# VHH binders against q9ybd5: the designs that were tried, part 16

Target 1, 159 residues: q9ybd5
Amino acid sequence: MEGEGLLVRKIRSGVVIDHIPPGRAFTMLKALGLLPPRGYRWRIAVVINAESSKLGRKDILKIEGYKPRQRDLEVLGIIAPGATFNVIEDYKVVEKVKLKLPEESQGVLRCPNPTCITRKEREKAVSKMVLVSQDPPAYRCVYCGTTVMGDEIHDLISP

## First folded at step 4 (VHH)

Design s45 (framework vhh_brivekimig_d4)
Fold by ESMFold2-Fast, scan of step 4:
Structure s45 (fold): chain B 159 residues (1-159), chain A 120 residues (1-120)
Amino acid sequence: as target 1 above (159 residues)
Amino acid sequence: EVQLVESGGGVVQPGGSLRLSCAASGFTFSEYAMSWVRQAPGKGPEWVSSIYSSGGRTLYADSVKGRFTISRDNSKNTLYLQMNSLRPEDTALYYCAKEFYSWEDSFDYSSQGTLVTVSS
């Protein structure tokens, strides 16, 4: 029973994110605010480290009943560029989006430099980051020039 | 343990040039991106420039772009910063730092640094 693990099954409505790099499905759940207590109302299926002909290994994330916001695709693209985002209605894929690193991001990534104007509580500057490398992924703050690369970028995602 | 030793600072006139060096040890230098960070009197640290592990890609803060050139010699485990057209605003203690590729590779500039003073 419990030895059968997480079931990968078709959902009636919601989203399915496929071709996620191994280990990043939980990063996605955290970034979307779907971990408890916020995530308790959603039925979520996670497959980690599954076989993939394209990637060798992949994660899969299914969230029943979830309706993504515009910003969610940008956030997910930062976490797993190249992953496939599927919108499901009546057991059918009605929309398919290939996620990508956004070229520019406003108000999504927090600058890690503590002296940046965007980090000053008294200054009302919205964080702006520009993509400067795709492999490895790297973003540069347009205000102070600080760069962030690789997995550090994921820790900077704002709710 | 990462060890970084900066050198090459000094006093120069506005419009002058300096070349900074950073000798690295305690890690496989050729596998990490490297950066220069500076801290001016009364200010917090400011990122200046970064260079990828291969040397094939460089990044610069807007305040130094076109004036500074970052480079590296992986055979000598040494990072360089060529500073041209220096301005009084460039006066700072300069640090080299091992750039991070992932969360586990934190930014570390706890070395002595090298002082650059630009005055007329």
Scores: ipSAE 0.000, ipTM 0.097, lowest interface PAE 20.5, mean pLDDT 77

Design s46 (framework vhh_brivekimig_d4)
Fold by ESMFold2-Fast, scan of step 4:
Structure s46 (fold): chain B 159 residues (1-159), chain A 120 residues (1-120)
Amino acid sequence: as target 1 above (159 residues)
Amino acid sequence: EVQLVESGGGVVQPGGSLRLSCAASGFTFSEYAMSWVRQAPGKGPEWVSSIYSSGGRTLYADSVKGRFTISRDNSKNTLYLQMNSLRPEDTALYYCAKNFYSWEDSFDYSSQGTLVTVSS
C-alpha cells in the first residue's frame, strides 16, 4: 500500500484525533486498548509534539480502519477535553466532534480509594464518578466521596 | 469558501526546471501546513513535499529530495514548489493541499491541479 509520507498520509476510512495536548496520544492508545499486542491489527499513525497555531504544540492520532464506539468518545474526552475527533469515510470528514469532559462516568473510571465498595470483588457495585471541576478536571466518587484531580484521572481509566 | 488555484505547469525537457504556485483563499493560510501531491497517469496520489505553517520546517519524499524545494509566502497566501533536474518519472498532475493533519483536510480542497510533462 502506497503512502504519501508520514506527515501527509491521508486515510481512506477510520478516525483522526487532532489538537491533542502534547504526550496524550499514547495515553489515548492505552485507554482504547490499542497498544500492542491488542492494537497491532490497525494501521496507526502518531504525531507527537507537532507545531500548532492554536496550542503551540499538539499530538495527532490517526487510526485507519477503526470504527469508533460511543463509549470511546467518553474515554477520549476525559484524556483530551477540547481535542477534535474526526470520522473519515472516502477521504472526507463525515462526523466531527469536539471532545469534552463527561458530566458523569460509569464503569470507566476506577475509584482510587481501596476501601470503596466499588473496589470490592464480592460487591456488584459499578464505579460512578461525577464531574465537579473542569479546570483543573476533577471527579468525585458517588459512593465514597473521594475526589481525583488533574493528570491522576488518566491512571484510573479501566483499560 | 476554500479555494486553491495551482499554476506553473508545462512541458519541459529532462534536466529542466519549473516553479509551481498555489494561490490560497478562504481560510487563514498562515495557520496551516501545506503540501504538494502529484498523481501520475494511471496511478494513485503520491505525496511530494510539506511545509509547516511558519515555513520553518520542510519535508520531502525520497524520490524528490535534493531536487525540489517547497516554500511559502504567508503575506501573499501562496505556496511554491521549485522543481529542478526534472525526470520523465516526474510527469504528473500536481496539486496543492491543506494539511492532512487537520480536520479540514480532504481532496475537495485541492483544485484541478497543474500538469507537468517531462518529455523524453
Scores: ipSAE 0.000, ipTM 0.116, lowest interface PAE 14.8, mean pLDDT 77

Design s47 (framework vhh_brivekimig_d4)
Fold by ESMFold2-Fast, scan of step 4:
Structure s47 (fold): chain B 159 residues (1-159), chain A 120 residues (1-120)
Amino acid sequence: as target 1 above (159 residues)
Amino acid sequence: EVQLVESGGGVVQPGGSLRLSCAASGFTFSEYAMSWVRQAPGKGPEWVSSIYSSGGRTLYADSVKGRFTISRDNSKNTLYLQMNSLRPEDTALYYCAKDWYSWEDSFDYSSQGTLVTVSS
């Protein structure tokens, strides 16, 4: 794709996520459950490693017809804090949201500790993580105290 | 119908010990993991400890590791928390919970929790 303005102008309705750190657009698609073959039902445009005055390099993700849930915004904020989430209607931006790391997250991040109570289906404990560092991002499991940092957090996002 | 009744709290000096109990009814106690949650004056709820349904594994918050011991007696539908080397920072209302993330439900059934005050 040519660039940000061209990408935004072409979508009639849906979402455009801009200022995504380079390489994270696919992490977002995976987290939203939209990677192929599931992603095939959506009109998705991905721009990877584009020029950005703010970040030097950025990804851009356009998903036509997509309607986000609150959980989705939390997930996207974990992957790309500081990215801009644009809601598009009739080819115009009707809402802008600056994504941020949630202070706490329930049922979104899976604890990597295999002995954690939240890893046991029968115990019915829902995962709960609390933000302990912004840079690098770090979350701590409330149940077992295991801390996960940086890019490892993305691997723990539950579908 | 789920009911949790906490007891065993009181006033104790720093370095002292207390044993809390939670009597459970209205569900099959032996099939659920149980937790202790506390709420200090002016603060939000804080998870303290959890124990698996079998009693085979226990988990503790860093602030209480080595000082507190969680245990259960499935034959009596009772959860315990042995608290040793108590500190002023341990002062709180203590609640038992079937699902930690929904401690409010356990509070609704238990009404009050049990108060632990550590002061000299």
Scores: ipSAE 0.000, ipTM 0.121, lowest interface PAE 19.0, mean pLDDT 78

Design s48 (framework vhh_brivekimig_d4)
Fold by ESMFold2-Fast, scan of step 4:
Structure s48 (fold): chain B 159 residues (1-159), chain A 120 residues (1-120)
Amino acid sequence: as target 1 above (159 residues)
Amino acid sequence: EVQLVESGGGVVQPGGSLRLSCAASGFTFSEYAMSWVRQAPGKGPEWVSSIYSSGGRTLYADSVKGRFTISRDNSKNTLYLQMNSLRPEDTALYYCAKDYYSWEDSFDYSSQGTLVTVSS
């Protein structure tokens, strides 16, 4: 039916990320490795630039059947601190997490400094970044001291 | 703290009518869109209807268009749902929600809701 076809379907199980700042739902899909055409095994609904009393406008991301990993919460928190991560089972929210910028991130963010020891294959060092500012978001590499800020951080998320 | 209290549910025969009410407190009611959401046993929550803060725009799920009417009284902090021509498939717990739309899955089930049963 046309009217029912225009409604975003409720999911029986999976994850719903709500209160995403406008435009960041696609950044989340990219970071999770689900940006189409990859991710076809999951039923994904994306609502962009919808009304929100909290944010004025928001994105919503629904991934039906998806089972979250701990790394996912860290990655999503970097992209959209303050967004709400909901785990759905039998149409009920069984777990609700308010995403936040992690205070430190290991193996998730790649240092942008090409001379950093973490960028050299031979050294085998795992990247480690520490949060130094929340507004704007900023992380500092523990190894070389390079700081990355704002939207640049999203491009440094490792696959 | 936001508090929503639904009432007006009951048992009716097919073709009957019911009027649901939602008493709101703890926030500036006139500044928020309000919605009705229902959940039948074994099914997920279904968005039913929304009304914008001014009352100037209403939205309805296709399953209830022409049968249900949403309204609000901002002076009384109360939301209403007039349900006519009720069908067995309308049987559900009915909840009111602040700023809830057809695409949402995040729902606060802390309120009891009001039970509507349509049976012979």
Scores: ipSAE 0.000, ipTM 0.200, lowest interface PAE 13.6, mean pLDDT 80

Design s49 (framework vhh_brivekimig_d4)
Fold by ESMFold2-Fast, scan of step 4:
Structure s49 (fold): chain B 159 residues (1-159), chain A 120 residues (1-120)
Amino acid sequence: as target 1 above (159 residues)
Amino acid sequence: EVQLVESGGGVVQPGGSLRLSCAASGFTFSEYAMSWVRQAPGKGPEWVSSIYSSGGRTLYADSVKGRFTISRDNSKNTLYLQMNSLRPEDTALYYCAKDLYSWEDSFDYSSQGTLVTVSS
């Protein structure tokens, strides 16, 4: 098996997200709006299913030239709590952040209940979810009380 | 290597009870949340219940709330599912899963499961 340094070239500036659970790098790209056709302005490198001493296996995502927004960190934390978010400048890590599940999420997660007021286009209510469990991850809609957990949460991330 | 071995399934009449067990090895059991997932004949997998790594909190699918109880014994690396008031629609192959962040990934580590049949 080859290490990640043999699989993916260093970037001069941008973001490197490491320790992503296997299979979640593409979920991250989709959630960030970086899948084609909209992602074409960035150079993106993805390593899927690399060896990890901590997780057994991991994904790695490198986005050259990308500047993160606060919403991006929240979304990435929902997808991969515990992953490492590295800001790169001149080939060096200048900032390192451990991602975490946000305690409250507004306008990011859609309620899966089709009768919820936040699903009614005419009502214009912004979704609001509160973290009710970290292990396993679970969120509750403040409007209708519906709880979503684990894998289902990722399907509810708004573009 | 992560290994999960389910047991305790069988044939019961409606209204009966069964207790399922899952013996875990190959990882530090006490550090991970655990789940029970079932798959009925000809259908996709359905989440049943989950329990925190500490055992302090539990979550249940609406279809089993009040009838099933999930528990764990971290000293024995074992996960349990107590199933009461069983119904024909509970008939399925039951799997335990290590909840990393995705149940699709968890199925890569589950074993053969344990069959529960509820019939008269």
Scores: ipSAE 0.000, ipTM 0.106, lowest interface PAE 18.9, mean pLDDT 77

Design s50 (framework vhh_brivekimig_d4)
Fold by ESMFold2-Fast, scan of step 4:
Structure s50 (fold): chain B 159 residues (1-159), chain A 120 residues (1-120)
Amino acid sequence: as target 1 above (159 residues)
Amino acid sequence: EVQLVESGGGVVQPGGSLRLSCAASGFTFSEYAMSWVRQAPGKGPEWVSSIYSSGGRTLYADSVKGRFTISRDNSKNTLYLQMNSLRPEDTALYYCAKDFFSWEDSFDYSSQGTLVTVSS
């Protein structure tokens, strides 16, 4: 496998997410709503399973022209805690954030318990999950007490 | 300014009962859901129970279902928690919260809460 000199061209503006655990760049694209047919609205470069001195293997995601939303950092932190989020302007990094598991998540994660009030269309309760463990990642619904762990958390990310 | 004053805590033996009260002011109590949250020594806050603004629906954490009963009196701006069959694991500082449990509202606890100690 070739990682030497095979890096994607630098972007003029947009976002670059580095040190993504292998395979999770796909999860990120899905969570950001960028999978087809929507993804073609931006120029996206994905490097899957590249060499990493930090992780052994990593993904890299570059989204040219993308303007991040406030909740994007929260969502991406849930998917890849420890990854580096870079905002690029004029080929320079103007903002760098190390992603981390949010201590709480409101309106982002759906409770998996079908009897939870946050799953009822009639009720106006917004989902709220609190971080109860970082390794493995685990969140608990504040309304019904249901706990979700590890990769199951990614399946609960609201569109 | 939202003000919440908890009371009714104390020391009780396992199997005992306590009734907590929360006196609310500074907002239209009848228009908001209310919650009870507890924090055991050395642990983070844990949601216990919530009640809708009308009192028509209640929610409970699995750890307290069948033992605790949340209620409210909108004419007195007061929230209650009836705790039965208390266990050592219920030992905690108990707080009431406006609306459903919120980390922003509850993380920086300004009220003293009410201490419940279950020991023999």
Scores: ipSAE 0.000, ipTM 0.100, lowest interface PAE 20.1, mean pLDDT 78

Design s51 (framework vhh_brivekimig_d4)
Fold by ESMFold2-Fast, scan of step 4:
Structure s51 (fold): chain B 159 residues (1-159), chain A 120 residues (1-120)
Amino acid sequence: as target 1 above (159 residues)
Amino acid sequence: EVQLVESGGGVVQPGGSLRLSCAASGFTFSEYAMSWVRQAPGKGPEWVSSIYSSGGRTLYADSVKGRFTISRDNSKNTLYLQMNSLRPEDTALYYCAKDFYGWEDSFDYSSQGTLVTVSS
């Protein structure tokens, strides 16, 4: 079969995210705050649009030396539910997590309604959204009831 | 259900030879590239060799090139690895992998692999 991959260096420690839908690896880097010029502390390998029997095509993101935060799993789950998050130690996968859409999200997703109280700088209200549909993904603002769906959700992730 | 069953491992002296086999079932074997991957204790998985679905092209890691030969028999749904001139550093659990290209840091198998030990 055409399209055999090139060997990419294995990482000693850090994070490997596999089974990312094609094109979303850069969305992940942006959401993690690692797009250049930021992220210079880590060695990052991005494989884009590679063969996958599971997905047809996939992205893979490797971040050597990166220690994930709790917020990171939530954000990555919003971007690529179903992707596999691997924690690497001494070249071995020591933890494997299948990413999922969080049931609720606080302080991560910005409400798109400009009249929402969470959009009022003076009020200082923290955004809170609840998952109302998994396919397609949809979140509803608990304050104003505005619903956001599909890929538009990615644009609402706070830096 | 995809099943891969490795066999043929054992204990050999340096310079010896072994032939590994992988019996595949649960998918159309002739449509997928197949690979051999090994993992030594305390090390991550190391890609060893790949063969295209038709058998028309093979690829090898630099560490085994010229010593190992990958082959397949699509009529028997079987993948092979002929290992010659074995060295102590070839000691590892050997796995066969469906649609693994060497850029992944992990792979999923239904088998425990086959152990190859090279020692005097």
Scores: ipSAE 0.012, ipTM 0.318, lowest interface PAE 8.7, mean pLDDT 81

Design s52 (framework vhh_brivekimig_d4)
Fold by ESMFold2-Fast, scan of step 4:
Structure s52 (fold): chain B 159 residues (1-159), chain A 120 residues (1-120)
Amino acid sequence: as target 1 above (159 residues)
Amino acid sequence: EVQLVESGGGVVQPGGSLRLSCAASGFTFSEYAMSWVRQAPGKGPEWVSSIYSSGGRTLYADSVKGRFTISRDNSKNTLYLQMNSLRPEDTALYYCAKDFYPWEDSFDYSSQGTLVTVSS
């Protein structure tokens, strides 16, 4: 482990997502719509593959001034169940949430089956997935029964 | 539940020494890295020092390097900070923290800390 020194500035207010499995911080940025190809104006600090006595290695995301939406916590829980979501005010943690896989997800995960009714533009069915396994993580489409597992779930997160 | 109790603070003259202690309970102390964090009045928290779970590796902020020594006794679930050559700018509340590192900017103030005042 190497300290980052001044490369990662402490924030007075915003959110810090800690204990992210290595490499999943990029997945989170994509899912939250914060990657540069889209317009964004949030000040973000990212630490990749940092030392963690809890996980061995971890990523950390710091989003200064950010106010999370309900959808954001659900999405982050799908990407990194067990990660710690911290709300920062006046340099201290005022709220701490351990992220978890949601039991069901509506309008967030896209069914990978191209013949599913939720994939047909003419039909007005909203995607709905239910959690069927925690380890490995697995979701099943309520409409067509297709099951998706593990890291493949992350590719299904809708904008 | 995790409990951390800091002690050993006090008032000293510049150039003086103090030894801080942190008694830990509610988790397997020997499996976690531990750190000291301080907060001066009106300022944000500043990471001071870290020690790995075995005690085999230590890290120090540049402002305290060569003056402070972090150590631990896993058999007693206790973390220590030996502070030598104290300066007025070391005046702060000192906290111990589980799994806190230099790049982190969130700190849970659930413990009361221990106050160090360097007169001048």
Scores: ipSAE 0.000, ipTM 0.173, lowest interface PAE 16.6, mean pLDDT 79

Design s53 (framework vhh_brivekimig_d4)
Fold by ESMFold2-Fast, scan of step 4:
Structure s53 (fold): chain B 159 residues (1-159), chain A 120 residues (1-120)
Amino acid sequence: as target 1 above (159 residues)
Amino acid sequence: EVQLVESGGGVVQPGGSLRLSCAASGFTFSEYAMSWVRQAPGKGPEWVSSIYSSGGRTLYADSVKGRFTISRDNSKNTLYLQMNSLRPEDTALYYCAKDFYTWEDSFDYSSQGTLVTVSS
């Protein structure tokens, strides 16, 4: 019996997100729109709660054949600032990005204030949030001044 | 300055045995899981085995289960792979890796490695 964790061969091409805080790999899949029924076109490996020198424990997310969008890096940075985003080609890391909380976010995070102009369908204003704190992470709506912080920010990621 | 130096490879006949070693430095070895990875000529890298930081739990790829044994000596900062009943398919460059077979900080397959050749 060796079923303690899922370990898989390195992928030939795609993306590998490493140093994800424990439990956030699923948050990433949800935010990227890759949870079923979406995501079936990619082979996805998730390692949960693995041992890590950097974090003590970490998740790892491997998406074979996936080509990242610019929006993806912003979303992933919001979920796991400090995680490592690796682009893989021919089993080699060809690009490595340390994810970070974006300084501002347009059209990605919705304002939690239901009276905000960005929440009014007829106004057609695009959400715009600015980073006001790194630890804990906190964003403020530029339109109404409402601040959201910590893990609550993940609930505001637009589909 | 994590340094991993593999050794113990060589040429053996099918059914033979080899013991690989990995000398680790630049980090607190006893706090990290360790893995063995191999790359056969013309193929991509394949995870072989992992061992938890305490040595109390081990994991093996199906292709080597029952033939290979991973172990570690935390007092010597050394990882081992005992390879028995070797097959031509085991011919590869063998690498040790810090942590479970993952990209902890920098992923770089240009590391040292030790060559194992199984031929008659």
Scores: ipSAE 0.000, ipTM 0.161, lowest interface PAE 14.8, mean pLDDT 78

Design s54 (framework vhh_brivekimig_d4)
Fold by ESMFold2-Fast, scan of step 4:
Structure s54 (fold): chain B 159 residues (1-159), chain A 120 residues (1-120)
Amino acid sequence: as target 1 above (159 residues)
Amino acid sequence: EVQLVESGGGVVQPGGSLRLSCAASGFTFSEYAMSWVRQAPGKGPEWVSSIYSSGGRTLYADSVKGRFTISRDNSKNTLYLQMNSLRPEDTALYYCAKDFYAWEDSFDYSSQGTLVTVSS
């Protein structure tokens, strides 16, 4: 063993997402397209339900070698508003972003209404949702007016 | 706003001692665990030691156990690291951190740190 408690390997470059609400780290991996068998090219470390003075409990997600995309911040903000997204280069935090619920989302959330134009392949319409409430989080479809709230939003994230 | 100011670093010979201090402000110091983290030249950040909010439990990296002692004075909002039997491999910038644990990889270098150099 190396020290008291669990030691997670340090990463030279990649991303570290900290202050994730307990249990949402796997939701993030799914949203980033990194659940096996995909994602096998990266070294991924997940800490579940760790102690935190800020949150009481938190998850931590480390993805070595991962190059963040602009879409990633939007998707991760939907899953864990308030979490911190750290870009690591040469073992140092070079960028730190506090995630938030995006005010508008295009091509990320699928409308749950089966009659919505965005659900009809013939129309090729891209989903567009707007934030209408932060607590609880709620999004409304611009096309059909259907509103989705709370944890149901996570089920609508497109891979 | 959380502010942490490290001090007490310097140049010492192998076997020497130094006492580091960290002055904390902008939060209720007595409610949070505190840690020391170091970064040696050319290496990533290494967790060194942690102390619980009450001072009732301390944790140390194997590389410093028995040589370093972490302590705190909640009445003064100050964290300390007593470093004895210093070795060349202890040369690093030392940082104090709020809510930083041994399994964390990233470190927010918002403070200046204090430089410890162990050389003959």
Scores: ipSAE 0.000, ipTM 0.146, lowest interface PAE 18.6, mean pLDDT 79

Design s55 (framework vhh_brivekimig_d4)
Fold by ESMFold2-Fast, scan of step 4:
Structure s55 (fold): chain B 159 residues (1-159), chain A 120 residues (1-120)
Amino acid sequence: as target 1 above (159 residues)
Amino acid sequence: EVQLVESGGGVVQPGGSLRLSCAASGFTFSEYAMSWVRQAPGKGPEWVSSIYSSGGRTLYADSVKGRFTISRDNSKNTLYLQMNSLRPEDTALYYCAKDFYEWEDSFDYSSQGTLVTVSS
């Protein structure tokens, strides 16, 4: 296909994340721990700011050979609720998941309050956050009550 | 559920014309871009043409540009492909698909297709 927009090669197996809000594909790669020099084991294709009938513009992320983990769906849902997560086998979609903001998140989001028990190295408490608003997205720490909202949530993701 | 039903295929001589139709249901047709994809025997799928949700922009593969015209009627939930100056290499099963990039990774929205045979 020449000159008909940026088409990315189909993958035989792996994952394709479609309908990503423009610019968030890189946030996803960072959160999955796949930004260079990491990720060298996979063929990764990123389409940024592509045409979308539903969103106007979208990003697409393809990771050939990647096997998804349950943690991946939670992390990606925090970054791009509404995006479509596709598992590919033999060039066909075998599983399709619409990503959502998880209602609870344990061990994924770090509390930003430096006095929180989950931030104290000696006490080894695992972070727990509860979704308190979907628009804008907001999470509340169950230990200290601190709330984080919108794009600042992405800075708290532990890869 | 999303359903797409293609029709209008047939046998035609080189230089002839055919008009394909795709009847869509199960989704808000006017909100989605639509595409035509074809697959010749023993070959992988080839993207042919796309039309945006408003009908305001159309895209064509270089192999069909100037010969094929994609259009839509949002009031009838129907997609069309007008094929002129047909060539033997246009022989294929033709499928319609929802959204420009969804077909690339999945043909979940296509049906059995409609067969176009161009022969002398």
Scores: ipSAE 0.010, ipTM 0.182, lowest interface PAE 9.8, mean pLDDT 78

Design s56 (framework vhh_brivekimig_d4)
Fold by ESMFold2-Fast, scan of step 4:
Structure s56 (fold): chain B 159 residues (1-159), chain A 120 residues (1-120)
Amino acid sequence: as target 1 above (159 residues)
Amino acid sequence: EVQLVESGGGVVQPGGSLRLSCAASGFTFSEYAMSWVRQAPGKGPEWVSSIYSSGGRTLYADSVKGRFTISRDNSKNTLYLQMNSLRPEDTALYYCAKDFYHWEDSFDYSSQGTLVTVSS
């Protein structure tokens, strides 16, 4: 692909997330803990609101040198189900994953109910949410039954 | 034994209005979100609207937003859908569903649904 038609430079290694819904690339950076000044150590390229044959408009996120963990795929799937996650080594795609809403999320989403046992500092209960709807996206806390949906879910990603 | 009984469907002209009702029993209605789902002739099920257990938050499909209003009466275990400015493409069997509709799963088909026909 010699770089023709590319909106941003190819990376030698790291991750490329494509087909991100418009405006969610920054939500991803926040959730991964990579917003400045913390993300300063990584070479990050962000394309916002680019043309897309699939979505009409899309964001693209490239993080050079980044090695993803399973938690990262879960978090990114919550933010942008349907986006394409690419692992790059020596300028080649070695792994391609279509992100999806996880059916269950443990220790990732914070329950918004301040009276929930998972919100008590002295309790050792780990937050656990189950997917109850994909359209619109919605999760329910298994401890207190509180449901959270849509963009509100993104604000609950820990930390 | 979840039981859901829909009613209020009928035949109306484009631009008309209908109010659907769903009588729920067999579970603690006030503790569950509720949804309306429809199935047009020859198509799969389509989510229409959802309402939180308290009634404090509502969600709508883009195709019905601004025209339909979902509401509930927890004291009567009843869910409602007020449909205004009806269009021919709203023609479908309408079902109420316990909790939020799961896109990848079939909703509970144990009920008969209520038929809405929008035609001249």
Scores: ipSAE 0.000, ipTM 0.139, lowest interface PAE 17.4, mean pLDDT 79

